VHH binders against NACHT, LRR and PYD domains-containing protein 10 (NLRP10). Designs and how they scored, part 9

Target 1, 318 residues: NACHT, LRR and PYD domains-containing protein 10 (NLRP10), of Homo sapiens (Human) (q86w26r167to484)
Amino acid sequence: SLVVLQGSAGTGKTTLARKMVLDWATGTLYPGRFDYVFYVSCKEVVLLLESKLEQLLFWCCGDNQAPVTEILRQPERLLFILDGFDELQRPFEEKLKKRGLSPKESLLHLLIRRHTLPTCSLLITTRPLALRNLEPLLKQARHVHILGFSEEERARYFSSYFTDEKQADRAFDIVQKNDILYKACQVPGICWVVCSWLQGQMERGKVVLETPRNSTDIFMAYVSTFLPPDDDGGCSELSRHRVLRSLCSLAAEGIQHQRFLFEEAELRKHNLDGPRLAAFLSSNDYQLGLAIKKFYSFRHISFQDFFHAMSYLVKEDQ

## First folded at step 22 (VHH)

Design x2 (from s5 with E54G)
Fold by ESMFold2, look of step 23:
Structure x2 (fold): chain B 318 residues (1-318), chain A 121 residues (1-121)
Amino acid sequence: as target 1 above (318 residues)
Amino acid sequence: EVQLVESGGGLVQPGGSLRLSCAASGFTFDNYAMAWYRQAPGKGRELVAGITSGGSTSYADSVKGRFTISRDNAKNTLYLQMNSLRPEDTAVYYCAAQREGFYTWNFPRYWGQGTLVTVSS
């Protein structure tokens, strides 16, 4: 079967997909139904050098000795979770020109269209805007919509996020006293930003005197808490605005080119020091053939969206 | 170089408790899912508890309600609190790590060397 799991950015699609893989592995979900469950990040598919099923399996299994014959013995006992269809990064323009359509997109398209492994099960997560690109590929798909957190789920999230119960209770009380902040926390990605901000304040021994009053304030509170000081000796606030403008520039260029992974050189082009910006950017080393290459991405897709939106305000200020 | 180093194993009487730790280095801990596997004498390794990079947890039925997995991203450390221990829990416990880009739990990417837990009187 084929299931499409859709919801706006930050509604928990990736969290659910990754928990499903783990719940299957512990025997909690679909016991006895599948021999293998594979998670595939669509954001990272651009890094797959050859667009062959065997290469995909090697990447999922972590070496070139994946037991491909055994895995494919009963394809009806396979589940592929294709997470983030909306995050497929298009190839560089030069590669498109020279190669035609990307082989990486061809493999996923063949899998989705049921041309490759037609008896396997698929779960595809996506934002609704990308459905126009996905729907022409689909046959007999079930659609599921993910909404944000209920009030009970918000309380549970705070309880699980913080190290101890007293911190969780204090943080949740602060949020509940601000109706706008509380409603914003129905979006799990924003809830994470808020919890991270409050935890950062508590770890730094700071007292929360003023709570954010809108979405911009929420992200700016996080930014103000976690932007590192620079070494130029200038005012920390001025330095923080320079870094903020650079993050906005990176996000805007990424959205313009439908790019979610960035090389270190691209960060330098935007005057960003990736290692110092761990609160906003995550990095991973990727093996591309024999070479190992470091790529960065925004820690959450909501950060890329936020900084992109802010880029119009930063441009007007300059 | 990726390293996972378990500690906290030992001899415990039935009904007792132990807390296992796994110190991680050589990768961005926050980006990885973590898990505890165990291998009893003469048996294969089995997954007993896992935790995603986002903090979601899952447990095998045999340990549910008795074991608690947790992670401290600031210390790059994975924990397993084991309560109400039984002789059947005797095993070498392994820490495992998995980057959540392309993966299956059938083949965890990184393993520790293991720590022995013995539950007997």
Scores: ipSAE 0.758, ipTM 0.932, lowest interface PAE 0.5, mean pLDDT 80
Fold by OpenDDE, look of step 23:
Structure x2 (fold): chain B 318 residues (1-318), chain A 121 residues (1-121)
Amino acid sequence: as target 1 above (318 residues)
Amino acid sequence: EVQLVESGGGLVQPGGSLRLSCAASGFTFDNYAMAWYRQAPGKGRELVAGITSGGSTSYADSVKGRFTISRDNAKNTLYLQMNSLRPEDTAVYYCAAQREGFYTWNFPRYWGQGTLVTVSS
């Protein structure tokens, strides 16, 4: 079977995908249907050492002595969850040389096209804009739309996010009184941004006077709140602007080259300090053979999209 | 070095409660899904409760409503609150960690040494 989960950025596709793997593991989901469920983050596929299915399985098994040969004997009992098809990356070096799909991309495409393991089950998550790229690969697929938070879920999220009940109530009250914010919080990723923003404002003793009028304003409010101060302890507008510009540049370059993971050297190239930008960037350690390598990514793809969009505005001011 | 150290196991009467803890070190705890497995005598290892890095939880039917998995990222600690314990819950309980990039719960990345829980009258 082939199922496509589609939803806008931040709607919770990744959350659902990861939960599905757990639910299967606990025996709640698909009892007896699958012997193995493999979760594959598409943005990380570029990190594979070899463009082979066996290597992919090996990675999913955490370098354990998994019986890969045996696993592949019963493909009908395998489920692959390909999370974030839209985030499939191309190696920078390959883009310069070849107009075609990278070997790693090809590996996934062959799976999706059912050339490789035709009897296995696939669940693919993607954003709607990337469906155009995915559809030609699909013969028969069921499409499921992922919707964000219900009203009840929104309220619950605020209660869970804020440890202090009074803060939670206050934050939620602010959001409920603003139709734009309330609607925006239907998207879990945006809800997090809003909660983080409000928490930041509360911690700083700032009164929320102006409410965002659109999603861009929400992100701007967040960025304004969490941009790091100058090394000298001062919030120089120039320094903040520089960091913003650098983030925009990083995001734009990533989007342009379909890159969503960044090495530390790349951050340095843009004069960015990863650890200081924890509000915007997350870091993960990846096992690449015998080596561990740290990569950075935007905390959410929506941040990368936002900073990419902002890159056009920042360039105009130069 | 990655370490998962379970604690809190012991002997308890039916209907009693225990709280297991798993102290994690040597990796970025926040980015990992965590789970509790158990292995009863003569049986295979089974996943009883799991929690994603984002906080989503899942439970085996056998423990649903009785067990609660939680995590404290600030303390790099995983918990399992076990209530209304039954003799069939007797097992060695293992803490497991899994990175949420390439993974399957068939083969968690890291394992603890386990802690014994015995439910007996």
Scores: ipSAE 0.873, ipTM 0.969, lowest interface PAE 0.5, mean pLDDT 90

Design x4 (from s5 with F27R)
Fold by OpenDDE, look of step 23:
Parts: sequence; structure tokens; C-alpha cells
Structure x4 (fold): chain B 318 residues (1-318), chain A 121 residues (1-121)
Amino acid sequence: as target 1 above (318 residues)
Amino acid sequence: EVQLVESGGGLVQPGGSLRLSCAASGRTFDNYAMAWYRQAPGKGRELVAGITSEGSTSYADSVKGRFTISRDNAKNTLYLQMNSLRPEDTAVYYCAAQREGFYTWNFPRYWGQGTLVTVSS
């Protein structure tokens, strides 16, 4: 079977995908149907040492040296969850300017096209804009739309996000009184941004006077709140603008080259300090053979999109 | 390398409660999915409860409604609150961790040494 989960950025596709794997493992989902469920983050596929299915499975199983040969004997009992098809990355090597698919991309494409393991089941998550790239690979697929939070889920999220009940209530009241914010919070990723923004404002003793009118305003409010240096640090407005510009540049370059993971060296090239930008960037350590390497990514793809969009505005001011 | 150390096991009466803890060290805890497994005498190891890096939880049917898995990222600690314990819950409980990028719950990358929980009158 082939299922495509589609939803806008931040609607919770990744969250759902990971939960599905877990539910399967606990026996709640697909009882008896699959012997193995493999979660594959598409943005991380570029980090594979070899462009082989066996290597992919090995990676999914970590250092436990799973019996890959045995696993592959019954492909009909395998489920692959390919999370974030839209986040497939091109190799970091500058030289591959060539319009062709990387070997690693090709590996997944062959899987999706059912050339590799034709009897296995696939679940693919993607954003709607990337469907045009995915559709040609699909012969028959069921499409499911991920819509985000219900009203109850929104309320629950606020309660879970804020450890202080009073803060939670205050934040939620602010959001409920603003239709734009409330609607925006239907998107889990945006809901997090809003909660984080409000928390930041509360911690700083700032009264939320101006409410965002659109998603861009929401992100701007967040950026304004967390962009270093903090108002308390006495650093010049110029430094904040510089960091913003650098983030925009990083995001734009990433989008342009279909890159979503960044090495520390790359951040340095953009004069960015990763650890100081925890509000915007997340870091992960990856085992690459015998080496561990740290990569950065935007905390959410929506941040990368936002900063990419902002890059056009920043360029105009130059 | 991530190291996991379980604690909190012991002897408890049927109907009693116990809270297990798993302390993680060596790497950042935030990016790992965590789980509790158990192995009863003469039985295979089974997944009891799991939690994603994002906080989504899942439970085996046998413990659903009785056990609660939670995590404190600031403390790099995983918890399992076990209520209404039954004799059949007697087992060595193991903490497990795996990275969220490429993973399967069939083969967690990291395991603790285990802690014994005995439910007996």
C-alpha cells in the first residue's frame, strides 16, 4: 500500500509519522501486519554513506547490526515511512550542479516507484507544493490531508506548553481574543511560535500591545523577541540586523540548493553562531561511520521559509 | 555514546505504585525517542511504553491506563509511573533510546542495564 500524508508546513506530519511508528511498536497500530517499520527522515538521507537499500536499513537500525538480509526476504511485511519528501537534500558537494538526481535521492525514488521492494508498504509525508514532484513517482496512492489542531487540541497545547497555569491562561486569552492568532494556532508549528513569542514577552515584562495580523507578523514578532542580542545586552541595532541578514542568507541558500542541514562551518561562513541562535536553529549529532558530526537545521521548516522570504526584503535595502 | 541508567525498581504489592527513572548521559537527550521495555522471566522482551522526542506517547494494551511515560529534557531523565501494578507486571524493566532521524523500535540503539520490578503479595 502507498499512502501520502500531505499538509502545510507545521501541521504535524512529522509528529504523526513518528507517533505511527511508536504505535506500531506498541502493537496499537497495524497489529500483525508488519514485522518492521522504518522511519526515514528524508532530509537526513543525504548523510548516508552508501546509496544502497541495505545501508538505509542499517542506518535505521543503528549499531545493532540488524539482520538486513533476513528483513529483505519478506518485503511485504515492511513499512517505510518517508518523512518529509519535500526535504530531500542534494549532496553538499558543489560540483554536483548537474540537474540529475543524486544517488541517494535515486534510492528513494526507486523505492517510491516500486522498482525496489515492490511489495512493501510506503507512507510518505510531504507539503502540498512538493506533490508535483512526488505525483510522477506514484502510480496509485491514497492521499490524506493533515489539518492541524482542533480547538481542544489548541487549548491543550497551551496548557502543556506553559508550566505556569496563570501564564498559560493569560497566553490563551490573548490568542482567543485575536481571531488571526487563534486561527494561526491551528497549525501546531505556528502555535509553538506564538506560545514562544508570548512567553518571551511575558518573561521580559512586556505588554503585548500590537497583535500580529498575519503569519509574517507572527514570525516577525518572534524574531524581534529572540534575535540576538537581547535588548538587555546593549548591543547595537546593527548587530541584530546583521544576524537577521545572515539567517536570511543561510535560509535562502538552503532553499536554492535544496539544503536543510547545515554544517557548523557553513554557519561560520555566514557569521552565525549556532549555539546562540537556539531560538531559530536546532542542532543534532549524526553518526557518520566512525565519526560524529554536528549539523544545524532551522527549528522548523517554516522558519527557513520565512527567512528565505525575508531575504528578498533585506536585499532590497542593500 | 549515550548511557542509560535505570532506577526505582523494587518489591511492591498488587495494586501498588512505583516510579521508574532512567538517567541519560553522554549526549543531548532532546533528539532521542525513548522507551521502556520489560522482560518477564521466561518471556521475551516487550515494549511497554514509548515517547517521541516531541512528547507523543504510546502504550502497550497491557499497561494502558495504568502506566505513564514522561520525560524531563532539562534533567535528561525518562520516567515510568506505574500504577495499579499486577503480578504479571513483574519483570526487568529496561530503558531504551534511539535517534529520531533513522530509527526503528525493533532495534533501539541504546539500552540500560535494567531494573527489577517485582509485584507480589
Scores: ipSAE 0.829, ipTM 0.955, lowest interface PAE 0.5, mean pLDDT 89
Fold by ESMFold2, look of step 22:
Structure x4 (fold): chain B 318 residues (1-318), chain A 121 residues (1-121)
Amino acid sequence: as target 1 above (318 residues)
Amino acid sequence: EVQLVESGGGLVQPGGSLRLSCAASGRTFDNYAMAWYRQAPGKGRELVAGITSEGSTSYADSVKGRFTISRDNAKNTLYLQMNSLRPEDTAVYYCAAQREGFYTWNFPRYWGQGTLVTVSS
């Protein structure tokens, strides 16, 4: 069986996918149906140098831990959750040349086309605009749409986000008083941005006098709260604008090249200090051959989209 | 190197409470999913409760409503509040962590050394 779970950026596809893997592991979801459930981030697949099933299994289980023969004995009892098909990067050209491969020969495409492990179950999450690239690969698929948070789910989210019940109540009250914010919070990714912004304001002892009036204002409120001044001296506002411009440039370059993971060199090219920008960029270390390499990504795809959109406004003014 | 260290185990009477902690070091785990497993004498290791990097939780049926998993990313610490403890909760409890890029809970990547919880009259 193959299920495509689709929804706009920030609608909770990744949150749901990871919750499903955990619920399976606790016995809450699909008890007895699968022997193994694997989560695969499509954003990170570009790092699979050989693009082979064995390498994927080793990455999921650790290089020397995967009992590959046992895992593959009953393929019909396997579930692969391929999260973020819209975030598949183009393979490194150098790596493709070494293997004589094209993107159409990648492991994920072979799994989706049912050429490898045709009896396994697949769950694929994606944004709808990537369906044009996905549908030619599908044979039979059930499509499910994620639409966002109900009103009950929004209330539960605020209660869970804030460890202090008083903070949670105050934050939710602020949001409920603003119909634009409340409606925007039906999108889980936006809800996270709003909660983070309000928590940041409360931690800094600031009083929320005016609330954002649109989605751009929501993201700018977050940016204004967490964007640090530059270390190179000068006026802090000018330094913060330079950092903002650099984030926009990184996001635009990433979208143009369909890239969501950035090497440290790419950050330096944009004069960005990744560790200082933890509110916007996250990092992970990856074993690539004998080397450990650090890659950065925007903490949420919504930030990459937001900064990309803002880059057009900066260019128009120049 | 990454290290997970559990604490808070001990002897407690049935109906009592304990709070387990798992201190992580060597890296921050705020982008990781974390979980508590347990292994009772003569039994296999089982997942008891888990929490995703985004805060979603899940519990095994045997502990649902009695145990609460939580995390404090600023302190790089995972907690398990265990209430209404029963003799069958006696086990070594292990902290586990998994980066959420490529994973399966069949083989968590990082483990603690375990802390013993004994529930006995």
Scores: ipSAE 0.739, ipTM 0.930, lowest interface PAE 0.5, mean pLDDT 81

## First folded at step 23 (VHH)

Design y3 (from x4 with D30S E54G)
Fold by ESMFold2, last read:
Structure y3 (fold): chain B 318 residues (1-318), chain A 121 residues (1-121)
Amino acid sequence: as target 1 above (318 residues)
Amino acid sequence: EVQLVESGGGLVQPGGSLRLSCAASGRTFSNYAMAWYRQAPGKGRELVAGITSGGSTSYADSVKGRFTISRDNAKNTLYLQMNSLRPEDTAVYYCAAQREGFYTWNFPRYWGQGTLVTVSS
């Protein structure tokens, strides 16, 4: 069977997918139905050197000499969760042409089209905008749509995000005083941005006197709070504008080339110091053959989309 | 690399409580999924409780309502509160962690050395 789980950016698709993998592992979900459940981040698939099924299994199993023969003995007892189809980065053309592969012959496409492991179960998460690329690959699929946070879930999120109850109560009270901000927190990804912003304000000892009026203002408040100072002694405002322009440039280049993972060299080309920008960029080291390579991504696709949109507004030194 | 060190095990009577801790060091811990597994004498390891990087939790039926998993990302520590302990809970308890990019709970990437919990009269 094949299930497509869809929803707008930040509606909790990844959170649900990861909880499903865990619920299966504890026996809460689908007890006795599957021998193995694999989670696959579509954003990170480009990092597979050969894009072969065996290599995917080794990556999922942490190079513990995955028992590939045992895993594949009963493919009907396998579930693959392909998270973030909308974030599937195109294979590097040099790599793909070297092997003679086309995008339609990539491992994930073969799985989705049921050419590889046709009896396995699939769950695919995606934003709706990518459905036009996904639907031609599907044969028989059940579609599920994710809603956002209820009022109770928002309250619980604030309680769990902050380490002490006083901070949680204060942050939630600030949000509840702004109807637009409170409604925006229905989207879990925005709720995270808002909580991060408020925690950053509290850690800096600042009193929140002005609250954001829309989604753009929410991201701007986050950016304003977390842009780092310049270490090289330049004018702080000019340095912050330079970093902002560089983030916008990186995001725009990424969108233009349908890329969501960036090599360290790409950050250097944009004059970005990845370690200092942890509020906006995350990094991971990957063993790729004999080499270890560091890759960066925006903490969430919403940030990449936001900085890309902002790039059209950053014209001068404003 | 991520290093995991468990503590808090010991001898406890049936009906008692223990709190296990798992201190993590190395990379940023907050972006990892974490879990507690246990291995009773002569048995294989089994997952008893897990928590995603986003805080979602899940529990095996055998421990639901008695065990609570939690994490403190500021202290880089995973916890397991075990209440109403039974002799069947006697096991070595292991902390496990993995990145949520490519994974399965059949084979977590990082393991601790384990801490022994003995429940006997």
Scores: ipSAE 0.764, ipTM 0.930, lowest interface PAE 0.5, mean pLDDT 80
Fold by OpenDDE, fold request of step 24:
Structure y3 (fold): chain B 318 residues (1-318), chain A 121 residues (1-121)
Amino acid sequence: as target 1 above (318 residues)
Amino acid sequence: EVQLVESGGGLVQPGGSLRLSCAASGRTFSNYAMAWYRQAPGKGRELVAGITSGGSTSYADSVKGRFTISRDNAKNTLYLQMNSLRPEDTAVYYCAAQREGFYTWNFPRYWGQGTLVTVSS
């Protein structure tokens, strides 16, 4: 079977995908149907050392001792969850100047096209705008739409986010009194941004006087709250502007080259300090053979989109 | 590499409660999905409770309503609150961790040494 889970950025596709893997493992989802459920983050596929299915399986199993041969004997009992098809990265390999798919991309494409393991089950998550790239690969697929939080789920999220009940209530009150914010919080990713923004304001003793009018304003409010000042002792505003510009540049370059993971060297190239930008960037350590390498990504793809969009505005100020 | 160390196991009477802890090494605990496995004598290892890095939880039917999995990212610690314990809950309990990139719960990447829980009158 082939299922496509589609939803806009931040609607909770990844959350659901990871939950499904866990529910399967506890025996509550698809009992008896699958022997193995593999989760694959598409944005990380570029990190594979080899463009082989066996290697993919080894990585999913955490070691090279996994019985891959045995696993592959019953493909009909395998479920692959390919999370974030739209985040599939193109390797910077100079040689692939040709408009063709990288071998790593091809690996997933062959799987999706059912050339590889035609009897396995696939769950693919993607954003609606990326469906145009996925649809030609699909023969028969069930489409499921992820819409985001219900009203009850929004309320619950605020209660769970804020450890202090009074803060939770205050934050939720602010959001409920503003239709734009309330609607925006239907999207879990944006809800997190809003909660984080409000928490930051509360912690700083700032009264929220002006409410965002749109999603851009929400992100801008967040950015304004959490952008660190530059350590160079300069004017705090100039420093913030520099960091913002650098984040925009990083995001824009990533989007232009279909990159969502960034090495430390790349951050340095943009004069960004990764650890200081935890509000905007997440980091993970990856085992690449015998080496451990740290990569950064925007906390959410929506941040990258936002900064990319902002890059056009910042350029105009130059 | 992540090291996991379980604690809190012991002997408890039926109907009793026990809280297990799993301390994780490293600074990236928050990026890992965590789970509790158990292995009873003569039986295979089973995942009884799990929690994603995002905080989503799942429970086996056998422990649902009795066990609660939680995590404290600030302390790099995973917990399993076990209430209304039964003799059939007797097992070695293992903490497991894996990064949510390439993974399967068939083969968690990191394991603890395990802690014995014995439920007996």
Scores: ipSAE 0.895, ipTM 0.975, lowest interface PAE 0.4, mean pLDDT 91
Fold by OpenDDE, fold request of step 24:
Structure y3 (fold): chain B 318 residues (1-318), chain A 121 residues (1-121)
Amino acid sequence: as target 1 above (318 residues)
Amino acid sequence: EVQLVESGGGLVQPGGSLRLSCAASGRTFSNYAMAWYRQAPGKGRELVAGITSGGSTSYADSVKGRFTISRDNAKNTLYLQMNSLRPEDTAVYYCAAQREGFYTWNFPRYWGQGTLVTVSS
């Protein structure tokens, strides 16, 4: 079977995908249907050492001693969850600007086209804009739309986010009184941004004076709250602007080259301090053979999109 | 490498409660999905409770309503609150961790040494 989960950025596709893997593991989802469920972050596929299915399976199993041959004997008992098809990356090597699919991209394409393991099951998550690239690969697929939070789920999220009940109530009250914020919080990713912003304001003793009018304003409010000053001793405002421009540049470069993971050296190239930008960037250590490498990514793809969009505005001010 | 160390196991009477803890090494605990496995004598290892890095939880039917998995990212610690314990809950309990990139819960990347829970009158 082939299922496509589609939804805009922040609707909870990744959350659902990861939940499904756990539910399967606990025996509550698809009992007896699959022997193995593999989760594959598409943005990380570029990090594979080899463009082979066996390598992919080895990585999923955390050990090269995994019985891959045995696993592949019953492909009908395998489920692959390909999370974030739209986040497939091109190789870091500038030279491979070839209009063609990279070997690593081809690996997934062949899997999706059912050339590789025709009888296995696939669950693919993607944003709607990337469907045009995915549809030609699909013969028969069921499409499921991820819509985000219900009203009850929104309320629950606030209660779970804020450890202090009074803060939770206050934050939720602010959001309920603002139609724009309330609607925006239907999207889990945006809801997190809003909660984080409100928490930040409360911690700083700031009164929420201006209410966001759109999603861009929400992100700007967040950025204004959490953007750190640069250590270069300059005017705090100039420093903040510099960091903002650098983040925009990083995001834009990433989008231009279809990159969503960034090495430390890349951050340095943009004069960014990764650890200081925890509000915007996440980091992970990846085992690449015998080496461990740290990569950064935007905490959510929506941040990268936002900063990319902002890159056009900040250029105009130069 | 992430090291996991379980604690809190012991002997308890039926109907009793225990709280297991799993201390994880490293600074990136928040990026890991965590789970509790158990292995009863003569049986295979089974995942009884799991929690994603995002906080989503899942439970086996055998423990649902009795066990609660939680995490404290600030303390790099995973917990399993076990209530209404039964003799059939007797097992070695293992903490497991894995990064949510390439993974399967068939083969978690990191394991603890395990802690024995014995439920007996």
Scores: ipSAE 0.902, ipTM 0.975, lowest interface PAE 0.4, mean pLDDT 91
Fold by ESMFold2, fold request of step 24:
Structure y3 (fold): chain B 318 residues (1-318), chain A 121 residues (1-121)
Amino acid sequence: as target 1 above (318 residues)
Amino acid sequence: EVQLVESGGGLVQPGGSLRLSCAASGRTFSNYAMAWYRQAPGKGRELVAGITSGGSTSYADSVKGRFTISRDNAKNTLYLQMNSLRPEDTAVYYCAAQREGFYTWNFPRYWGQGTLVTVSS
């Protein structure tokens, strides 16, 4: 069977998918139904050197120790969770140059079309705008919509985010007094941005007297809190104006070319110091052949979308 | 170079408590999923508790309500608080971690060497 889990960016699809894998592993979810449950980040599929099922299993099972014949003995007892279908991207340019490869079909597309492992179960998460690309691949799919946090869930989120009950109560009070901000916190990803912003303000000893009036203001409050301060007369790559424009250009180039992972070289091309920008970029090391390479991504696709939208304003300043 | 080192195991009487720690080095695991497994003599390893990078937790039925998993990302450390211990909890306890890009809990990527917990009178 095949389930499509759909919801807007930041609605908790990835959080739910990862919790499902863990709940299966502890016996809480689907006891006795599956022998293996594999989580696959669609954003990172481009890093597979070969589009082979065996390599996917090796990556999921750590190196070359996967018992492939055992795993594939009963395909009907396998679940693949394909997280972020809307974040699939083309192979890196070097792979395309060797053979004029087309992004026509990947291993994931073969799984979804039931050409590979036709009896396995699939759970696919995606944003709704990618459904037009996904729907033609599906035969019999059950669709589930994620709606975000209830009012009770928002209160619980604030209580769990802050270690101090007084901080949690103060932060939640600020949010509840602003109806736009409170409604925006229905989206868990936005709720995280808001909590991070408020925690940053509290750590800096600031009192929040004016609150954001829309989603753009929410992200700008975060940016202004965590972006390094400007240097008077400075020419460094880390000046606030230059860093902001560089983040915008990275995001715009990424969106234009449907890229969500960036090499260190790409950050340097945009004059960005990844380690210094941890509030906006996260990084992971990957074993590619004998080399270990570091890749960066925006902390969430919403940041990439936000900086992309902002890039139109930055271009007018140039 | 990447290492997970468990500590806090020992001999404890039934009904007692222990707190296990798993110190990670060589890499930060703040964006990794982590878990505790255990292996009793003559048995395979079983997952007893896990925590995602986002903080979601899950527990095996055999330890639910008695064990609590937690993490401190600033210290790069995973914890297991074990209360109301029973003789059946006697096992070597292993810390495990894996990146949340491509994974299955059948085969976590990183393992510690384990710490022995013995529950007896």
Scores: ipSAE 0.767, ipTM 0.934, lowest interface PAE 0.5, mean pLDDT 80

